# VH-VL binders against DNA-directed RNA polymerase III subunit rpc9 (rpc9): the designs that were tried, part 17

Target 1, 130 residues: DNA-directed RNA polymerase III subunit rpc9 (rpc9), of Dictyostelium discoideum (Social amoeba) (q54lp2)
Amino acid sequence: MKIIKKDKEEIITNFEVLQLLKHKRRIEEQVLLNEFVNNVIRYLETTPASKQTIESVKECKKSVTKLADTSGCKILTGEMLQILNIAPSSEVEVHLVIEDCEDRIDAKEVLKEIKNSLGEEAVIRDEDNL
Short names: E, the ipSAE of ESMFold2; O, the ipSAE of OpenDDE; V2, 0.75 times the mean of E and O plus 0.25 times the DockQ between their complexes.

## First folded at step 13 (VH-VL; framework fv_rocatinlimab)

Design K3 (from J4 with heavy chain G107A; at its last look DockQ between E and O 0.02; V2 from the best seeds 0.00; counts 0 for: pae E 13.9 > 2, placed apart)
Fold by OpenDDE, look of step 13:
Structure K3 (fold): chain C 130 residues (1-130), chain A 123 residues (1-123), chain B 107 residues (1-107)
Amino acid sequence: as target 1 above (130 residues)
Amino acid sequence: QITLKESGPTLVKPKQTLTLTCTFSGFSLSTSGVGVGWIRQPPGKALEWLAVIYWDDDKRYSPSLKSRLTITKDTSKNQVVLTMTNMDPVDTATYYCAHRTYDFWSAYHFDYWGQGTLVTVSS
Amino acid sequence: EIVLTQSPGTLSLSPGERATLSCRASQSVEDSYLAWYQQKPGQAPRLLIYGASKRATGIPDRFSGSGSGTDFTLTISRLEPEDFAVYYCQQHNSYLTFGGGTKVEIK
């Protein structure tokens, strides 16, 4: 989701969206809006966002960004967002998020940083929720 | 307040090794997201990145100078050391160390710089 | 390696005028990986803008960064006497490189 601040769009993670919506006051007269918000919350709670903390998200972003920092590697903003939102649990998933990953960055290293920052529980897919 | 200061020889002979030390305060290299880098600038020329070391001891080097550069840190002393081998007159420059920090969605940047130290390579 | 070309090499202006500095990259650079620095004579560089458009702490609002892809711009809306300096763009999308700099001098 993009928020316009000072004529520029800011990118926010699903975690941030979830937190904002969960803390948003409901308006009794706005039944449809409340329902919509609740639906979005319910959805996001089925995603890695529900298992994330502001600290883990920040750490993940920081650590993964560092992998590419001052190196020949690249990570696009959109890819980073997906990493945070999807929380890849395997190298295959990393390759799905990062285009031409093998030519740009080490998927193993990316995965390692994701697991170390977000935690194994946040990365592991609950098969029971599918 | 973050401060950095470069120290080392100001005169080096060709083929000798340059060792520079960056002593800093106001931050710790044990803090996640923190790095210290070296940048040099020949007189009247543009800036050139040399190396960066991060809190987790990850090291990055300029690809063109990698074979000549070594960067290390002593977190307890708040120091970062840069070693550059086989110095040449072309390496004459002001050498800066700088604090590298992270910002969410804005990656890393050098937000604080030392005053720099002029290193002259001459026989 | 990404090469950053800054233009013009020298910009001669008077206090109060608008300064527009260009930084062109040889290939696309993510916004988050583009920064601008100011360097006054005999001083170390000072961070002005990071993430292409974010002002560093303590930087006046007369400084603004914009652009995307291969074209980035630093704008000084109204030049102050202390703004006459050399300005460098910097990318770290691929390794880390600086532009050649633009000197803003008094006309």
Scores: ipSAE 0.531, ipTM 0.852, lowest interface PAE 1.1, mean pLDDT 91
Fold by ESMFold2, look of step 13:
Parts: C-alpha cells; sequence; structure tokens
Structure K3 (fold): chain C 130 residues (1-130), chain A 123 residues (1-123), chain B 107 residues (1-107)
C-alpha cells in the first residue's frame, strides 16, 4: 500500500501493511471485512512490496541513509517511504521521489543502492520495454 | 507432515456430555492464521460443521448447536478439546477434527483431517 | 444462512468419462470462500479445490473447479477408478455449510 505521511513511527510501508494483512486472523462471519482485506492484499501483491523482505528493507534504509550522509544531505521520512513503496527503477523515477534531487544527491548512486538492497527483481526492470 | 487424531468415548448415554480430544502434530496453534475445527457425519449423511478455534483463542460455533458446544485448546500439549452436552441418539456420528489455514486469497479450508472417531449415543 | 444444493445426487459413469458436479448456493458466495472435498468409503474427506478453482497440494490436474456467485462446478476431465467417491462442496461466506454431496459411482 502507498502510505505517504510524516508521523512519528506511525508511518508504515506497503511491505509492512502486506505483512500485517497476511497474518490477520479471519473471523468467518465478517465477510465484508474479509473481502476488503482480500482486495487490499491482491493489490499489494502487484506492487514492489510483494518482492521485499525484512532484511532487504533494512538494508535499503541503511544504504540510502549512508549515501545521503556522505552527500551532506538528509533524506526525508516521506522520501524514504516512497523509495521503499515505489522501488524506483530509473534515475527519472528517483528524481520523482526525492525533492530537488539534482541539488541534493546523485540519482545514479541512489538507484545503485536501491538495486543492491532490494534486488533487481524487486525493482521493476525496464528490460521488457527494450 | 500434519496429522490429527481424535480420541474419546465410542459409546455415550443420552443426556450425558461428550468430550473429544484432537491431538495433532506437524503444526502449532501458536502460528498466526491457524485453526482447528470439528466436523461430524451421521452414518450415511452429509458433513456438518460444529466448531472451530483459532491461534488467538477466537472460537466459532454452529448456530444450531452453540448452546451445547464448548471448544478449548492447549497449545503446549498440541490438543483441542470439544465438549458437547445433552447428547441424543441423533448425535450418533463420526466426529472429525481438521486443520484450517489461511491462503493468500483468504480461502479458509480444511486441508488435513483426522481419521475420525465414531460416537454412538444409545441407552 | 447459505444453503448449498448439490446436483445430481448420484452420477453413474464409466472410467474415462467426464464428470460434471454442480453446487448451487442460496446466496452469492465469493469464490475465495468455496471449497470441494472428496470422500471415499471409510475415509476422512480430502480437500480437492479451494478458492472455487485452485487445486490443493497433490491433486491431479484432471480435477478443476469453476463458477462464481451462486453456481459452482467441479469437473473431473477423465474419471479414474480411484475417483469414484462422494464429493461435497463447502462455503464459509456465512457460517460453515456443506452441500448434501454427489455420489459418483460406476455405471
Amino acid sequence: as target 1 above (130 residues)
Amino acid sequence: QITLKESGPTLVKPKQTLTLTCTFSGFSLSTSGVGVGWIRQPPGKALEWLAVIYWDDDKRYSPSLKSRLTITKDTSKNQVVLTMTNMDPVDTATYYCAHRTYDFWSAYHFDYWGQGTLVTVSS
Amino acid sequence: EIVLTQSPGTLSLSPGERATLSCRASQSVEDSYLAWYQQKPGQAPRLLIYGASKRATGIPDRFSGSGSGTDFTLTISRLEPEDFAVYYCQQHNSYLTFGGGTKVEIK
């Protein structure tokens, strides 16, 4: 699920939502709620969240934060959330999720760290568009 | 490999209370999304669901039988217990316990069954 | 309360023939809430199909499920000797209800 907001530790990624919903106990009589949960899971399985793990998300946060520190900038909480939810696959997409990216951080290096941490399969590749 | 086995009396008198134990292996009732249910089948008749208990101790009962049924679990012993009060000859049936899981599409289904135990209610 | 009506009650066929079993619900059932079970004499039921159309682990591809809403079908494309049994549909859209069963027997 795409969750873009700046709340103290209450902001969760689509991956975290997917994990919570997959492990939700079902009450058989709550058919409308169960159907809603099914639909949300179905949607999230089409997003990068379905290809992520606890380990890959941790590594992505660590690597991008380290790159930002080296570049003398700070990645906003909402920007990190978008990186994890969207899993940018090109420099153009990196520019879309990081405000004023050209003035703050090298988009090529950000993309490299995203691919190294989330894996090339978790990042939707442009190979099929060639 | 998931296995379940029913145990309890095979003969019960009318008005008595039936207590059946399901002992299982190959899974834990501490696992999120897991449940164990009870289903019965009178000789020559269709299956009838009785009750289910889940990992978080939530319980559901057949509406027609709810006043007579109690389901409990002991996760450390890998057991689920069904108690049915005020037995009557019409309750004569084979009683099964079965494992229940969540699938990605929320398909709750009984994927592994015990062999069943025949309980006869007669004077 | 959802009543499942299975038809026919008995289906007499020869090995190699195609079997088509019907399950009709009194109310609409989301397909994620519908399952099919096989039961041979003296044995516990065995899960065949869940989510209306998904085969359970170890179930041969000659078994297929289809349908939605109120009308669901189990198809056995080519009957084998071991397929002669009773088949039950089951829903969990509202409580847990089984159909009355369809017996598939040798002609």
Scores: ipSAE 0.006, ipTM 0.509, lowest interface PAE 13.9, mean pLDDT 83
ESMFold2 (binder alone), look of step 13: mean pLDDT 90; pTM 0.922

Design K4 (from J4 with light chain A35N; at its last look DockQ between E and O 0.10; V2 from the best seeds 0.00; counts 0 for: pae O 6.6 > 2, placed apart)
Fold by ESMFold2, look of step 13:
Structure K4 (fold): chain C 130 residues (1-130), chain A 123 residues (1-123), chain B 107 residues (1-107)
Amino acid sequence: as target 1 above (130 residues)
Amino acid sequence: QITLKESGPTLVKPKQTLTLTCTFSGFSLSTSGVGVGWIRQPPGKALEWLAVIYWDDDKRYSPSLKSRLTITKDTSKNQVVLTMTNMDPVDTATYYCAHRTYDFWSGYHFDYWGQGTLVTVSS
Amino acid sequence: EIVLTQSPGTLSLSPGERATLSCRASQSVEDSYLNWYQQKPGQAPRLLIYGASKRATGIPDRFSGSGSGTDFTLTISRLEPEDFAVYYCQQHNSYLTFGGGTKVEIK
């Protein structure tokens, strides 16, 4: 989800959206908007965003970005966003997030940094969405 | 305050191995998001990146020089060491070490540099 | 390898004038991977701009960076005597390379 500032457009993670919506001031007369916001919060609470902290998100981005820093490896900003939103739990899931991953970066190393920063318990598995 | 200082020989003979030490203060190389890199500059020429080592001992090397370079760290001594084999007169340059730091929005960059040390390679 | 071509090679200007320095990349570079450095004679490089447009700590407002993709610009809105130096752009989108530099000198 994007937040548009007067000076620039900023792309934010589901964690940041969840924090903004939880702290949003409500206007009682806006019943449809309030219900929409509640539905979005309810959805985001089922995603990895609900188990993240400012610290774990920062650490994940820092560690995964390092893998591409000063190397022949490449991670796009949108791919980094998806890593934080999805919290891949397997190399297959990393390949789904990073286009042509085998030509760009070692999925095993990416997965290791995700688990070390977000924690293995914070990664959503398929059964969590049953 | 972050400071870095390069030390090592100023004169090296061809085919010998150069060992340079970067001694730093004001930061720890155990801190997540921190690295130390080496960059050189031949007299009157552009800067050339050589290597970097990160807090978790991950290492990167310039692809054209990788076979000649080794970077290591000693976190307890606040030191990073660069070793470069098979020196040649074309390797004559000022060698800098620099603090590499992480910004959440802009990624990694070199923000503080040492004063540099001139290494001359001649017979 | 991403080659950075800086132009002009030398820019001769008077104090108070506006300087515009160009950096062109051989391949697209994401903004977060483009930095600018200043180097005065006999000194180490000094970080000016990171992330294409963000000023480093202690850098005056007269320095600004802009551009994206393959074309980046460093602008000095009003040259001061201490600004006469060599300026380098640098990318780390793929490995790490520097441009050849633009020397800004007193006319």
Scores: ipSAE 0.632, ipTM 0.828, lowest interface PAE 1.2, mean pLDDT 86
Fold by OpenDDE, look of step 13:
Structure K4 (fold): chain C 130 residues (1-130), chain A 123 residues (1-123), chain B 107 residues (1-107)
Amino acid sequence: as target 1 above (130 residues)
Amino acid sequence: QITLKESGPTLVKPKQTLTLTCTFSGFSLSTSGVGVGWIRQPPGKALEWLAVIYWDDDKRYSPSLKSRLTITKDTSKNQVVLTMTNMDPVDTATYYCAHRTYDFWSGYHFDYWGQGTLVTVSS
Amino acid sequence: EIVLTQSPGTLSLSPGERATLSCRASQSVEDSYLNWYQQKPGQAPRLLIYGASKRATGIPDRFSGSGSGTDFTLTISRLEPEDFAVYYCQQHNSYLTFGGGTKVEIK
């Protein structure tokens, strides 16, 4: 999600959005806005964002970037964002997130880094939510 | 405008505990991604990181000084408190508190600093 | 712990000259985790560069950061009188550490 801060556009993860919204002060006079915010929070709580921490997100970004560097490739901003927001749980999902993955980086290694950084629980999708 | 100000004793005796308070304005320590850190600088020497506390009450300490340091926050008062035990003359330094901000792509950095307070440890 | 070594310890230059400051890490540091600070005499440090190459708000264009891995550089393209100060690099790849600083003094 893109947030405009003081004329600067920043791309932030779902985790960051969730944290910001959870800590945002509710305004009594803005009932509809508050309801909207609460709905967004509820939605995000059903995503990998709810199982992430700032440290895990940082570690994931770091580890995946490092892996990419060692592989002689660069993970694009959009790809990294998707990795964090989707938290791929299979090699197939990694291939869906990283363009031309087979030519750029080892999907198995990427998956391993994601699991190691975000945690197995954060990556595993509840079958009941499908 | 973000401002920070350090307060506390400027003179401490050896083996005593130093308690410093950082009072800040212009931001809230309830804001996601926000932290407040303490950095010290002995006279004529380099900067040394001591501790940082984040909005979610996560705390990090310098490994070498961890056993002596405690950092806490009072979000309602916009204050962060640092305690350092068993002070020694070698701990004489200017102590700074600083606002720590997070950027997803650029990581953490101290973007606003207090003026610092000189703490002298002497008998 | 990552140790940052800055060189030179002191850099003597005249106004208008180019200043190149080096920061070497004992192990690889992610670019996003390397920052530069300026400290003038009697003042608190000020953030100059974050994420290895991004200028902080209000920092003039004459300041630039570059580097990756273990080697980082702060460049001042044309020294102004107000640029004579001590500069520190800082990493947060593993905890937080500062370099020893480079003093840029007037020749």
Scores: ipSAE 0.018, ipTM 0.640, lowest interface PAE 6.6, mean pLDDT 89
ESMFold2 (binder alone), look of step 13: mean pLDDT 92; pTM 0.935

Design K5 (from J4 with light chain L96F; at its last look DockQ between E and O 0.02; V2 from the best seeds 0.00; counts 0 for: pae O 5.5 > 2, placed apart)
Fold by OpenDDE, look of step 13:
Structure K5 (fold): chain C 130 residues (1-130), chain A 123 residues (1-123), chain B 107 residues (1-107)
Amino acid sequence: as target 1 above (130 residues)
Amino acid sequence: QITLKESGPTLVKPKQTLTLTCTFSGFSLSTSGVGVGWIRQPPGKALEWLAVIYWDDDKRYSPSLKSRLTITKDTSKNQVVLTMTNMDPVDTATYYCAHRTYDFWSGYHFDYWGQGTLVTVSS
Amino acid sequence: EIVLTQSPGTLSLSPGERATLSCRASQSVEDSYLAWYQQKPGQAPRLLIYGASKRATGIPDRFSGSGSGTDFTLTISRLEPEDFAVYYCQQHNSYFTFGGGTKVEIK
């Protein structure tokens, strides 16, 4: 697995991982490794990452960050990562992702931004993924 | 229901290039873990794997035939194409395309096959 | 390249009898990477067993696979008339190779 060296600490989302793995060449005669990679891909395909685009991810980051700024708070990197990877579909889930959400930001507004940026389809939970 | 069907010439002259098309339904080659492979069988002989292409466009070829084989896919058409150059009478065989699936515990296997198409190489 | 050797080449049996087919690999094969196929005359191969011992969908329980390492076995507990066919083992531990096949014919 090629580790992307970034000059700055950046969030690496499941979407990004999925995209990288899907385009990675299989190594000849390395069946176990290839299958492992395939397994990871399969798993990620069951997550919101499979329904995301680079544009939607960027938009979500942007919109949620903006909302946080207007609320006088900051979304932590880990929180943003979870927002993107989990794609909360309810206020309860938002509260699970954002620490002390009730004191920091309006969960309803966060949810709205997530839905608007990632799309309803990307946020909806598939029963098959449980 | 998964189905595959091979199509192409049934007669090829020596030194010519064989082009076979596998048209499938019931699955998408955009689905993670999915592959389509080609296997041939000379009359009265054993099966021989030729090539496989995966959803991510990765390809594998038989080491002995790699220089003669090219496999490509058109996901939008649900088609996989195999080309084999410099055909010889020894390449006379029934050619099958098959669906390759992934299982977490058991890896890959060919679970669905086309009916096969007999290709005869003769002058 | 992993070579699979199947034995016997031909197995002559009567309906109701037990069939034991062997597949030997030239080097160790992961259990999960060994499969068995059935091929009837004029038909495409059909997957019987995958992962050395797992029956494919729709395969009767009279078919069973066992083995590990270099030695694998397909067993048909009680042969039915429709079971007379050629059987191939296949590995994907290193690329993909098939055995030479075992023909199960009616005695």
Scores: ipSAE 0.023, ipTM 0.624, lowest interface PAE 5.5, mean pLDDT 89
Fold by ESMFold2, look of step 13:
Structure K5 (fold): chain C 130 residues (1-130), chain A 123 residues (1-123), chain B 107 residues (1-107)
Amino acid sequence: as target 1 above (130 residues)
Amino acid sequence: QITLKESGPTLVKPKQTLTLTCTFSGFSLSTSGVGVGWIRQPPGKALEWLAVIYWDDDKRYSPSLKSRLTITKDTSKNQVVLTMTNMDPVDTATYYCAHRTYDFWSGYHFDYWGQGTLVTVSS
Amino acid sequence: EIVLTQSPGTLSLSPGERATLSCRASQSVEDSYLAWYQQKPGQAPRLLIYGASKRATGIPDRFSGSGSGTDFTLTISRLEPEDFAVYYCQQHNSYFTFGGGTKVEIK
């Protein structure tokens, strides 16, 4: 989702979208719009966004950005958004989000920062980690 | 008020090991988003980054100097220590430590610097 | 390695004049990873601008930064006597590198 901030376009995370929609004022006569908003909220509640907080998202960005600050290459803005939206739970999933991760940044370090910030419960699955 | 101060020997002989201590106040190196870095400046030359250590003990070194550098911290004493082995006259420089901080929009930057200490390497 | 080339090497101006300092990168640098420092003789560097255009705490509004990609500019709209110093740009898009500096001196 793209939001215009003053005169600039800004891309926001699923968590931020969920927060905006949950606090959206409803106009009772807008039946189709209200149903659409409800459906989007219901979907987002099935994603990692529902288990995130303002603090955990900020901490994740801060910690993952540190890795870019100290590496020979940076993490792209789109890759950061995907990290927050997907909340990778394995090195394989990190490799899917960050192009050429093996040559750019250590996926193990990225996964560690994700787990420490977003919480181990939000990223650990009970079944196969494939 | 954030302040940093470098301390250590001002004269070192070739092939010796230099140990510098950065003592700081006004912040804690336990705080998320905080780091301390070391930068040097040879006389009349540009600044050169050496190393940085972050609140979570993550450490990074200048690639060309990595084999000679070690950075550590003691959070309880508000100190960061840099060691540099096998000193050479070309390493003569003013050495600075600096506070590294995180801004949500603009990322990390060095905002406060120590006064610097001149280290001369000569026989 | 990203090399930063600053120009001119020396800029001789009088108080009240506008100073324009250039920093060119050998590869693209996102503006979030670009900073400017001021250094007076015998003193430590002082942060002026970070994120290419954001003024640091206590920096007067006569200092402004701009640019993107490979070309960045520091502008001092009206030079004050205390602004005569050396200015460095710095990137951390890939490790940390500093430019060679631009000395702003009294004419």
Scores: ipSAE 0.396, ipTM 0.738, lowest interface PAE 2.7, mean pLDDT 85
ESMFold2 (binder alone), look of step 13: mean pLDDT 88; pTM 0.906

Design K6 (at its last look DockQ between E and O 0.81; V2 from the best seeds 0.00; counts 0 for: pae E 3.1 > 2)
Fold by OpenDDE, look of step 13:
Structure K6 (fold): chain C 130 residues (1-130), chain A 123 residues (1-123), chain B 107 residues (1-107)
Amino acid sequence: as target 1 above (130 residues)
Amino acid sequence: QITLKESGPTLVKPKQTLTLTCTFSGFSLSTSGVGVGWIRQPPGKALEWLAVIYWDDDKLYSPSLKSRLTITKDTSKNQVVLTMTNMDPVDTATYYCAHRTYDFWSGYHFDYWGQGTLVTVSS
Amino acid sequence: EIVLTQSPGTLSLSPGERATLSCRASQSVEDSYLAWYQQKPGQAPRLLIYGASKRATGIPDRFSGSGSGTDFTLTISRLEPEDFAVYYCQQHNSYLTFGGGTKVEIK
């Protein structure tokens, strides 16, 4: 998700959105808006965002970026956002997130970095929730 | 305050190996996200990246020079060493070491540089 | 390999004028992965801009970076005497490469 600040767009993760919304002041007169916000929060609570911390998100971004760097390739902003938001739990999922992954970076290593940074619990999902 | 300083021979003979040491202060290469890189610049020419080493000992080399380059670190001494084999007059350049920092969305960039050391390759 | 082509090679301007420096990439570069450096004569390069448009610490607001994809621009809104130097763009989208540099010289 992108937030427009002044003349600049800032990309934020689901974790950040969740944190912002959870701490956002509710407006009594705006019942529908509050309901919407609550619905978004409830949804995000079912995603990896609920199991993330700012530290883990930063670490994941850092480690995956470094891995890409040392692989001589890049991770697109959109790909990184998906990595953080989806928290791939398998190599297959990594391949779904990173375009042409096989030609760019080792999916196994990416997965390893994701697991190491976000944690196993944050990455592991119940198949029934997919 | 972050500072870096390059040291090593200023004159190298052709086919010899160049060994340069970067001694730094103000940061630790044990800190997650930190790296140190080497960049060279022939006189009157553009900058050329050579190599980078990270806190976890991961390394990246210029593809064209990879076979000639080795980068290592001694975290306890705050030093990074670059070796370049089979030096040639064309390798005459000012060699810089630089601190490589991380930004969340912008990745890595060189935010602090040493003053550089001129290395001349000549018979 | 991503090649960065900077233009013009030399830019002759007077103090107070606006400077526009171009950096063109041979292939698309993530905005976040484009940086600009300033190098004054006899000195080491200094980071000016990173992430295509983010000013480094201590960099005056007369310096600005813009662009996306393959075309990036460094703008100096009003040249100061100390701004006459060589400027390099750099990408880390694929390994690390520098442009050939643009020399901003006094007219």
Scores: ipSAE 0.095, ipTM 0.754, lowest interface PAE 2.9, mean pLDDT 90
Fold by ESMFold2, look of step 13:
Structure K6 (fold): chain C 130 residues (1-130), chain A 123 residues (1-123), chain B 107 residues (1-107)
Amino acid sequence: as target 1 above (130 residues)
Amino acid sequence: QITLKESGPTLVKPKQTLTLTCTFSGFSLSTSGVGVGWIRQPPGKALEWLAVIYWDDDKLYSPSLKSRLTITKDTSKNQVVLTMTNMDPVDTATYYCAHRTYDFWSGYHFDYWGQGTLVTVSS
Amino acid sequence: EIVLTQSPGTLSLSPGERATLSCRASQSVEDSYLAWYQQKPGQAPRLLIYGASKRATGIPDRFSGSGSGTDFTLTISRLEPEDFAVYYCQQHNSYLTFGGGTKVEIK
C-alpha cells in the first residue's frame, strides 16, 4: 500500500487503490497481471472502500483533522489511514486505531465525525476484509 | 478573492476588555474545512497565535491565554469577534485575523491574512 | 507545547546568494504540519510553504522547503531584492506555535 518515490513515500487508502485499479489501462497481453488486478478489485469491493467517494473520504479526513486540532493534538498519518480503511463503527474500534486515544481525543466525537462523513452504519462486510 | 479586515479600538486602558472584529469576504464560515484565527505580534517581536474558530463553531485557544480569550462568529455577517479581558501594557501588539483552510494532504493552515490593527495598552 | 527554534536569528546576504533557514522543533512534527511565512516590514505575513515542502499559490520556484521530524529547512535558491524579510515557521502538530523568526537582510 506504500508508494515509494526517490526521496519520499506516499501511503494511500484502500479507496484510492480501488480507484486506481478501476481506471488502470489494460494491456491484453498481460493476462496474469489483468487477472491479479481483477482479483484485487473484487476483494476491495467487499471492504468499506466500495462505499466511499472522493467527497466522503475528504470530508472524513477534514473533520477528524479539525477535531484533533481543537483537542490540541493530531491524528497520525497511519491512524488516519486505518480510520479510512476500517471505518470504525464503535468507540471500541476507534480506541483500537488511535494510539493512546483516552489521553488524546474523545473517541465518541471521532466516531460521530466518521459516521457523519462515511455513513451511519458499519461498512465492514467481512472480518477477513480487514 | 479572499479578504479580511480587523477593526476595533486602537487604545485600551489597563484592565479593560478588548473587542476586535474580523470582517471578511470571499468565503463563508459555513463552509466545511474553513476557519478564522487570530494572531498577534508585539512591536519588534515574533508572531503569537491566540485563537481559532471553525465552521462548526468548534474553537481552540492558546493555552497561556485561554482564561482571557473568547472567540465567536456571526456567519450571516461574515464576522468573527475576539474578546480579550484584563488588558495589560504587554498586550500591546498588532492583531491579525487570518483565513484558515484545509488541504487534504497537509491539514489546516493560514493562507490569507488581514492587514492587522495596532492595539496600544497604556494608562 | 512544541517549541520551534529558528536559526540563525539574522542572516546577512547579498542578492543572488542562496539562503538556508533552519527551524528546529522540541519534539517530532510530522512534515505535513509545518508551514513557513514571510513578513516584510509593515506588512502582514504571507504564506510561503505548507506541508513542509508545498509552495503556496503564487510563490516563486526559488522558495523550497524540506525536512522532517525535528529539523526543517527553508531554502531560497537565489535571493531577489524583494526576499529581504523576516521568515517564520509554524507547526500545528500540537496547538499552534510559531518560531522566533529569521531576519534575512541585505549586506
Scores: ipSAE 0.416, ipTM 0.779, lowest interface PAE 3.1, mean pLDDT 87
ESMFold2 (binder alone), look of step 13: mean pLDDT 91; pTM 0.934

